# VH-VL binders against Small ribosomal subunit protein bS1c (rps1): the designs that were tried, part 39

Target 1, 263 residues: Small ribosomal subunit protein bS1c (rps1), of Porphyra purpurea (Red seaweed) (Ulva purpurea) (p51345)
Amino acid sequence: MTKNNESFTHRNFAAVLQKYKYDLNLGDIVAGTIFSFELNGVLVDIGTPVSAYLPIQEVSSNQELNNFNSLNINDTREFFLLDYNVESRQLILSIRRLEYIRAWKRIRQLLAEDSLLDVRIKGFNKGGMIVNLEGISGFVPNSHLNNFSKNTSSTNKFIKLKLLNVEEKSNNLILSHRRALIAQASSNLIVGNIIEGVINQITPYGLFIKAGNLKGLVHISEINVKQVERIPSQFKIGDTIKAVIIHVDKKQGRLSLSMKHLK
Short names: E, the ipSAE of ESMFold2; O, the ipSAE of OpenDDE; V2, 0.75 times the mean of E and O plus 0.25 times the DockQ between their complexes.

## First folded at step 21 (VH-VL; framework fv_masavibart)

Design e6 (from d4 with heavy chain T28K S56D; at its last look DockQ between E and O 0.25; V2 from the best seeds 0.00; counts 0 for: pae O 3.0 > 2)
Fold by OpenDDE, look of step 21:
Structure e6 (fold): chain C 263 residues (1-263), chain A 124 residues (1-124), chain B 110 residues (1-110)
Amino acid sequence: as target 1 above (263 residues)
Amino acid sequence: QVQLVESGGGVVQPGRSLRLSCAASGFKFDEYAMYWVRQAPGKGLEWVALIWYDGDYKYYADSVKGRFTISRDNSKNTLYLQMNSLRTEDTAVYYCAKDFYYDFWDNPGAFDIWGQGTLVTVSS
Amino acid sequence: QSALTQPASVSGSPGQSITISCTGTSSDVGDYKYVSWYQQHPGKAPKLMIYDVDDRPSGVSNRFSGSKSGNTASLTISGLQSEDEADYYCSSYTDRSYWVFGGGTKLTVL
């Protein structure tokens, strides 16, 4: 069998498919039925005269799951059309690529929804917590873990997290435990309630207040400052103040506070 | 990857209006304050405007106050700059920038990620 | 709108250490820790090098460091390399609820 070293091009592929009057393109999602197991992959019937092949390395994005345990003869499922092998004259299919695409699509949706997520803890390193979401590796930096104790006993458990950054190119996610905690704590807060907190930051535009795990802002417009030119002159970091909740951002767990409406 | 992409720049006459857009991706857009910064040709950086994550608070440089409006659509992950009554001195590359922290309380004054910029030329 | 004061230019030889100063007033650099530094190569967008006076973002070389004394913030670049040749800008939050930039410093590596 003369190894026709002919560089397979998209044009060649199109020609092959045209011969059989099929309108398939690389990158398409196709339905197929598994009909035979091979040593290093499975043969799939996708309704074309050209045989389709799923390599074992394309079964999963997780290398540990690159086996045939999840596949059965006569199983019908979707595949990603990855390539065409000129030597074997087979279409190359991928479940891995399909799962990858779907995972990131889901992650983008989750990011937009800004919901609390149950995420599996995979481990810890010096920089933070390693997690898994939708099969994608994520990271929670130490700065976002708050007082979470890094214990090996937490491995494979679920933790409530919020998405912070999506890094598709690096196949990584940045998540926050701190944000999740704040969101949870804020869920029961009611506008009009008085809270007590400690000033942790003073800025020209307002006072930032820490109340337990919650953070709030008293904007300068919500401070009754008599004859004071600057907020820092009347307040000190560490001061305890009372304020009325005037707005709760439950999604972000942030409080807008007022010192003008104190009864 | 965190990315900002500006658009809407071009050549306009004095007194006209222009709207710039900044498309954000790769991060929780509605968690971060966003900025516009401009740079005239051959000159330094000038802060233009700030908008908080929820759009409730907006701040402007004196040079653009009353003429420019910063806004955002968090559902579209997009930042805007409406520029009215444009002047020749408004000629610059306009950058959108992301705040460093989602928590504005920690560091309100760092421009983390920058777009490539879009050129606005105001000339008669 | 007040600007922070930077030297127009600084120069150094490869391997040397150079410092760029940024001087403000008590209403900006003097009162707050919201000082940041940016590197800009010709035709490129600025890059954050230092934030919060002396913190360094991930991916930024440890050759870059920040400090502050009184109303003057400083950026120090140690082990100067040719790639460090760029414009550098300081920025600070002010008591008027806006940000200001320095005039920029052109660093030349000799």
Scores: ipSAE 0.065, ipTM 0.612, lowest interface PAE 3.0, mean pLDDT 86
Fold by ESMFold2, look of step 21:
Structure e6 (fold): chain C 263 residues (1-263), chain A 124 residues (1-124), chain B 110 residues (1-110)
Amino acid sequence: as target 1 above (263 residues)
Amino acid sequence: QVQLVESGGGVVQPGRSLRLSCAASGFKFDEYAMYWVRQAPGKGLEWVALIWYDGDYKYYADSVKGRFTISRDNSKNTLYLQMNSLRTEDTAVYYCAKDFYYDFWDNPGAFDIWGQGTLVTVSS
Amino acid sequence: QSALTQPASVSGSPGQSITISCTGTSSDVGDYKYVSWYQQHPGKAPKLMIYDVDDRPSGVSNRFSGSKSGNTASLTISGLQSEDEADYYCSSYTDRSYWVFGGGTKLTVL
């Protein structure tokens, strides 16, 4: 057993770089110039005598774009310092990891700014919609889709969304159409105003109505008590009703309505 | 992994109070509705209470209305059931459960993931 | 709450199909699509098998299926296996915003 088979650690990395007298750390972003193409990677000059190598699998976060077509000899660009290969004595670079870091920085900024986004639809599952934001897969739960129809023809089209949650450690990106629609309409949504809509869903706890792209709830406690009957016997899907706005939850995108005050 | 752990069960005299807790982990607790369901020894399941993901709405079985209070602390990922004026017929294993659907706003779901339960005995 | 009526027991041989019924009213089964089914082995917590009348969670065998006609929901188990021996409960979300359970059905695999 020789020392060249030792597992790589921070100490091993630091010792290699100190041997070559350069102050580089794993996780650094370094500038480099591409100087030759190999079968499975690219050689890069980062200003050190240590060889630096970009493997083909580290070119892009999109695996269909893992090729060298966007790279040219003598191009200078930034790379992520991913690892050190002890056997080959090469620094291992990554563009893929750099793209990931930059995408999540943009996503955190969009969440902090509460930005209204146009986001590309990738598909659907039983729980909701799958989207792509900044190259990162995201999810819109069914409850946050409002009246948006889930069908194959919507794939690759754009939808207005807002970020609800981001968690980079779990790669968890949750978005809301419901919140985006409320934000777009917010100057017109005033507590006390009357809204007209069509009943599009009847539940045991109330009526959901559609007013344009907006969805609101008339909770059973907000329906006139003098008509004490089962909800389905008094109301039908497709009925037009008027209701008073009693609450707008902008964060969750919920619109609460009442029929008690309208008479 | 999604996990629910009930605690606070025990033996208590009729008329007394007891508080159950359900510790949640492995999911975004503040994004799901939560339930209490009970099962008397040798008997079937009985739904007890429901609370929406943010606590806005609470619903109770008729057998417990006015005596039991469901609540949640989303900062601690914990669901509670305060049981007052206990009766012998409240004797059961009490389960907490997570709803199947995200946030429960417009889609009543189902009792998706259950805890293993905590026994409450009201006797003598 | 005894609002939903299930048979007390059913039995079948391995490989056979069986159906468990769950009968209620318009206010709990007929008007709404919120019927769910649960399997409970002795000493264990229930497990969700069917939701929304006929949908199956990931990880539940396609041998389990649900349906509804009028005020009666049904759970069908095809290709019976010894592991299917358990208690089965239906549940529905009723008018006035509360859940009810059926009384339960003990399935015996002969």
Scores: ipSAE 0.433, ipTM 0.709, lowest interface PAE 2.7, mean pLDDT 85
ESMFold2 (binder alone), look of step 21: mean pLDDT 90; pTM 0.939

## First folded at step 22 (VH-VL; framework fv_masavibart)

Design f1 (from c6 with light chain N33K; at its last look DockQ between E and O 0.75; V2 from the best seeds 0.00; counts 0 for: pae E 3.2 > 2)
Fold by ESMFold2, look of step 22:
Structure f1 (fold): chain C 263 residues (1-263), chain A 124 residues (1-124), chain B 110 residues (1-110)
Amino acid sequence: as target 1 above (263 residues)
Amino acid sequence: QVQLVESGGGVVQPGRSLRLSCAASGFTFSEYAMYWVRQAPGKGLEWVALIWYDGSYKYYADSVKGRFTISRDNSKNTLYLQMNSLRTEDTAVYYCAKDFYYDFWDNPGAFDIWGQGTLVTVSS
Amino acid sequence: QSALTQPASVSGSPGQSITISCTGTSSDVGDYKYVSWYQQHPGKAPKLMIYDVDDRPSGVSNRFSGSKSGNTASLTISGLQSEDEADYYCSSYTDRSYWVFGGGTKLTVL
């Protein structure tokens, strides 16, 4: 049986604020002025008689940047009201938590706007590309990289991406180069036009062709394959082919092609 | 965390229809291809159908083509199998499965996560 | 489009290595890399052990490895343990968008 006493810190905090008649809650964003540096943190005046403290660990989302070099006495800025330390009788502030909240708010806005982004490449794994957006780690699946070559020389370079999915609870930030490339090219991708490309992948369900940065699918239903002849025997990786654009799916970032309309 | 739950199995007579459902949770359903795979009692696994993440392409085993229809409702995170003109040979446990790779456009994967299965018995 | 052929059964003692073969044609195994392996205990759903011929999902022991030579894919289980006793299936995604399974192999741990 769990008796819920999880508001104990909040009750202590509420009692302190009620004594001084301030309407502050944990989780609020407050303005404060830095007035003293200490070894492991800084003291901040937030306009209350209760002491407020920013620990060095709460200065930045990047642990390597947890230092005071960018902070000055008398600087005024916003802080996240993180906690109340009963033993030290101090309000605990955070810049790190504020940056995190604002980063996720911005990320959700970028998703809703379907924004085209320039995003820094941080590395690769077997499943795709690792990127950094607004200080948050993101992932581009292999299927959404199109013709982009995975190699270490691309680290710290920028790539055009669009957001696919964001979920703050699971830290799930998925992005797409494929959608970005289709969006950039969409005014020039006209259904009925002929595109020339190089076969870069042969699958049981069709041919993937490379046309510049674009990747298109000639589905097997759009190939006139002779009954006694298999696709791998008719086509080879590296062959140049012509196909007609039959569909441009901006939402899915897909370019659909056909070889039936050329013969 | 990732979970698939099948429902809709039961006992039916030959020639009748059933509709199976698969409720998905714990992943972004709309970005993964989905499968139906079946296993007759005491027998091996048999692939039944595949649907791409956006429903744009559907593929069927020869044994069910023309009788079964795979579909999905990405707004409800639900996969379906409509089984028409059922035969005694269709008697099996039916599993739904999630593809291993994100979106299955140019990355054919594998049957990553499987549901518990639902039994379909076709007998007179 | 030939069915994938697996031995009906294999057996081994604890600590040994065993190999399960999966033989097909150029159309299903030889030309493509879409071979995967599944473990199924009685009354349970299958579990993915190997994909793309020789890759392991993150939750699968490194005692399981895959390989391919010509038209034959192989699953090797090293350091055999009693809990490895199960049915094992290979699968391949083949020409004309057709998935095929092997007939299955019953592994007995002596």
Scores: ipSAE 0.390, ipTM 0.681, lowest interface PAE 3.2, mean pLDDT 85
Fold by OpenDDE, look of step 22:
Structure f1 (fold): chain C 263 residues (1-263), chain A 124 residues (1-124), chain B 110 residues (1-110)
Amino acid sequence: as target 1 above (263 residues)
Amino acid sequence: QVQLVESGGGVVQPGRSLRLSCAASGFTFSEYAMYWVRQAPGKGLEWVALIWYDGSYKYYADSVKGRFTISRDNSKNTLYLQMNSLRTEDTAVYYCAKDFYYDFWDNPGAFDIWGQGTLVTVSS
Amino acid sequence: QSALTQPASVSGSPGQSITISCTGTSSDVGDYKYVSWYQQHPGKAPKLMIYDVDDRPSGVSNRFSGSKSGNTASLTISGLQSEDEADYYCSSYTDRSYWVFGGGTKLTVL
């Protein structure tokens, strides 16, 4: 809707409301009762002389669920007042928009609580895992997906995750498996303790160690590397090593390990 | 919407200091490693420095080690480059760049987003 | 800090395919997958075209592709267009925990 169209709609709506002395505004949440089904939507009584209309496209945020199966005559529920159609002289309602608003409100609350979440897996792409939280599509980057095999068989299953980044304006929802795993093991992750794990990745900047379901990093600065030898020359994938926990970053799900502090 | 904007460039004499800033927007700054890359006039690209997402690790090109310091303020979404003991060969357009991947975990990424650069001229 | 080796220039006609090579050592391009390619037009900042040897960012044309054999990475541009005329740089993360760039290749569209 162009800025001009929005202004016109608002003006017309205001005129209608003034005529009938109703105190409604676009964007309001209103209660209404479904009283008739039409081909492309339903008529809703919201207590105004002007008829309210819920288009089929506004029934759900999921396009596959944009049908009338979940709606019944005489059902009373809340609707979002989306627009005023001048041509049909109807108030346009939305359940989709209402669900969207409530979903993000819930997600913000979950973020504040920093709770462990059960999240449905929707699929995978090259970059990571696609998930669904409160009806909103989220993403788990590969870097935050610890030792998880991206199999199609995992689709529609649930996984424990924690929120990493939430941006409603950009509809950006990022979650972390890594954070969830660290949170679950938090009581056992004490700085100074020794853990044993297997090298599963060697990089120029350090060794990644798999300890159970956890992934830790031994940075090159925490390895006794001979000046003339590269990390790959001293270690191989599959080697079992002991290391000391030197830092636990719960925010990022990062476990820092050291081989220098071993007794 | 992702944007990096460099500032702080100018003309300085050899031996002087200069501090560059890079303002980030449109992405979660604290989740990404950041870089400085420079390009001398009419020359190629040269990597200068790398800083991890939380500032825990810093890396430098040999040409600037001991003279330059990379830092960041995640609360301000800003990357910095403190340049001391400047030399004529430090004359270049300085770019800040964002890493492609979240964090620096598993893989170093690539320079997926670049600023427009700020010119630093070191001359007598 | 040694640069990766690129040809100074390459040229092609519209519609043709061209390839730019990037040769390093086993400590940089040879053993790792951290190779990326950048396009730079005159007076502009570089743009990422390929990362991780052969991955393409969203928004980059599928005419651009990357590969690697031994210590040589390659950028291929198919269906050459006038807008492809630019400087191209390869880059690699090394086993010494630093990034290196190639010397750059000037692509001319005839």
Scores: ipSAE 0.620, ipTM 0.801, lowest interface PAE 1.0, mean pLDDT 89
ESMFold2 (binder alone), look of step 22: mean pLDDT 89; pTM 0.928

Design f2 (from f1 with heavy chain S56D; at its last look DockQ between E and O 0.80; V2 from the best seeds 0.00; counts 0 for: pae E 3.1 > 2, unsure alone 73.4 < 75)
Fold by OpenDDE, look of step 22:
Structure f2 (fold): chain C 263 residues (1-263), chain A 124 residues (1-124), chain B 110 residues (1-110)
Amino acid sequence: as target 1 above (263 residues)
Amino acid sequence: QVQLVESGGGVVQPGRSLRLSCAASGFTFSEYAMYWVRQAPGKGLEWVALIWYDGDYKYYADSVKGRFTISRDNSKNTLYLQMNSLRTEDTAVYYCAKDFYYDFWDNPGAFDIWGQGTLVTVSS
Amino acid sequence: QSALTQPASVSGSPGQSITISCTGTSSDVGDYKYVSWYQQHPGKAPKLMIYDVDDRPSGVSNRFSGSKSGNTASLTISGLQSEDEADYYCSSYTDRSYWVFGGGTKLTVL
């Protein structure tokens, strides 16, 4: 709706409400009772002389669930007051919008609690894992997927994750498997302790070590490398190495390791 | 919506100092490595510096090592380049750039987002 | 630090396919996948066209493709259009933990 159309709708709605002396506003959550089914929606009694209408498209945030199967005559529930249709002279309701609002409220709460979450896997793309949390589509970047094979067989299964970034305005939900793994192993990850793992990736800036289900990084600055030798020439993927835990970043799920001054 | 905006460029004499800033918006700044790249007038691109997401690791081109300092304030979504002991050969448009990947730990990416650049002119 | 080697210029007619080479050493392009390509129009900031040798960012035309053989990376532009006329730069992350750029190639559409 263009700003002009929105203004017109709001004006008309206000006029109708004034005529009947009701104190309702667009954006309000209202209680209503379903009393009739129509071809493309349901009629809802919200206690006003003006009919309320719930379009089938507004039944759920999931498009596949936009049907009447979950609705019954005489059901009383909450609705979001979405709009006023001037042509039909009906108040337009939404369950979808209400669910969306509540989902993000829950997600904000979960973020504040920083708890481990069981999250459903929806699929994969080149960049990472697509997941669902509270009906909102989320994303786990590859960089935050530790020792996880992306395969279609994992779809619809649940995985332990932690929230990484939440941006409601942009509908951006980022989660981390890496954070979850670090959180689960936190009691055993003590700075100064020695950890043993296998090199699973060699980069110009360091060695990635797999220790169980954890991933650690030995930065090049923490390796005793002879000035003339490159990291790839000294190490091979599959080598077992010991390293000292020098830092645990729980916020990012990062384990920093050092090969200097072992023993 | 992702945007980088450089500022702080100008005309300075050799031996002087200048501080550049890059304001980031539209993405979670604290999750990405950031870069400075420069381009002398009529010349090619030259990598200047790299800073990791948390600022713990910094890397420099040999041409600026010991003279330039890259830094960041994640609370302000701002990248900085402190330029000391400026030389005439430092004359260039300076670009800030964002790393492509969400986390530098996994892979160094590429420069996916660039600012408009700020001109630094070092002349006697 | 030494720059990667690119041809100074290439040209092609509309509809043709052209390739720009980028040659380095085993310490940069040869051993790693951290090769990227950038397009730059006059007076504008560079734009990422290819990353990780052959991956394409969203929004970039599928007419652009990347490859690598040995110490040489290549950018191929198929179905050449007038808007493709620009400078192109390759870049690589090196085993010395720094980035290097090629000298740039000027593409002229005839």
Scores: ipSAE 0.445, ipTM 0.748, lowest interface PAE 1.6, mean pLDDT 88
Fold by ESMFold2, look of step 22:
Structure f2 (fold): chain C 263 residues (1-263), chain A 124 residues (1-124), chain B 110 residues (1-110)
Amino acid sequence: as target 1 above (263 residues)
Amino acid sequence: QVQLVESGGGVVQPGRSLRLSCAASGFTFSEYAMYWVRQAPGKGLEWVALIWYDGDYKYYADSVKGRFTISRDNSKNTLYLQMNSLRTEDTAVYYCAKDFYYDFWDNPGAFDIWGQGTLVTVSS
Amino acid sequence: QSALTQPASVSGSPGQSITISCTGTSSDVGDYKYVSWYQQHPGKAPKLMIYDVDDRPSGVSNRFSGSKSGNTASLTISGLQSEDEADYYCSSYTDRSYWVFGGGTKLTVL
């Protein structure tokens, strides 16, 4: 939790440190050695005559982990220089803020690399699946679960996912199992090949086909359905059909199929 | 946070053309199906057109099919409606709206967020 | 013409419950679960109140509930308040891959 630093300015901070000839700035990452535990925080030696303090609230972004059990006297590690407390005349350090910055750096790298991830399932809601990635909550929409069974027995198990969208300012991670499944199946899913599958969903705009873990759409324009006939009249959930792959969108994890291109 | 802003409305004569634009912000535009819905003054709502998230499929109300064309530019986060051969019954406030669910693929939802609307008046 | 039939008007007193019906066909309502409900105050854009027959978006009061029986969907508003006075529209996604709206219902809070 950052303090409102309207009462503390960079000029005031610089003036304090200039007395001691140290070049430290708010937002720096500094190395420090833990030397004392106090009731509500930890004293840290960062190599300056100004006292440095890590409040217990700044140990972790996870409130259940805001304790001193992971910290040892004489441990040397990095800290985020969060603030200066004028009343106590102490530099205020944070591990929580450092973890946040590094988590988002890692998340952006994973998105840029298009990485296939093993991610722990934390739970489900009506809209999809809740996961944790790098200490940040993420969400897999139902449309991106590709028939994955949602039940409490899956909690804490791992699932293959790819990042779909990230938004740091809103703490928004959106992930996709659908995209991961396409990547795992083959980068060489070949347009023109015939796939056989079972109809698992009938919608007004087409048929969704299950072929193993893969899910594909036969759009109504790719079905030989007479203009006046309804899809539920010709097809039932559970029917086996053959279709031709006409498009593979690896980025969005979409598999497009056609029944019009069968020989 | 999510915002849709329509533009391009105005007064035109029957038989003329007009192009509406809808600028989107605050969400990943390329992941959502988009809609045009209109409302004649003092009347109810009428769906006009739907376009899928990447433009693969487009659907039109019977009243506008063959005259209107929906399109999108995902690189500019903009939805368009090209209205040709305008008729007096096309007079309405035109709203753009985004789908509630991601991508529309296997989970169509509803008209989630609406723009402010832009008035199109077709009269002699 | 609307493919979905709604009553033209409904009224109720503050604190009471009312139900607005929306009747279509098997291809509009009965076969699928894509019914949604919208509230519209004069001069304003519609607001989504219910989607997928009976789900509420974040920020919509649990006084609003939806249901479906056969080819008829229903919106129930309990604990009526003066701000509930508005036009209400149902909508569904048909098997022609397009949305249709009901004709609308004017709710008057007495």
Scores: ipSAE 0.367, ipTM 0.668, lowest interface PAE 3.1, mean pLDDT 84
ESMFold2 (binder alone), look of step 22: mean pLDDT 88; pTM 0.924

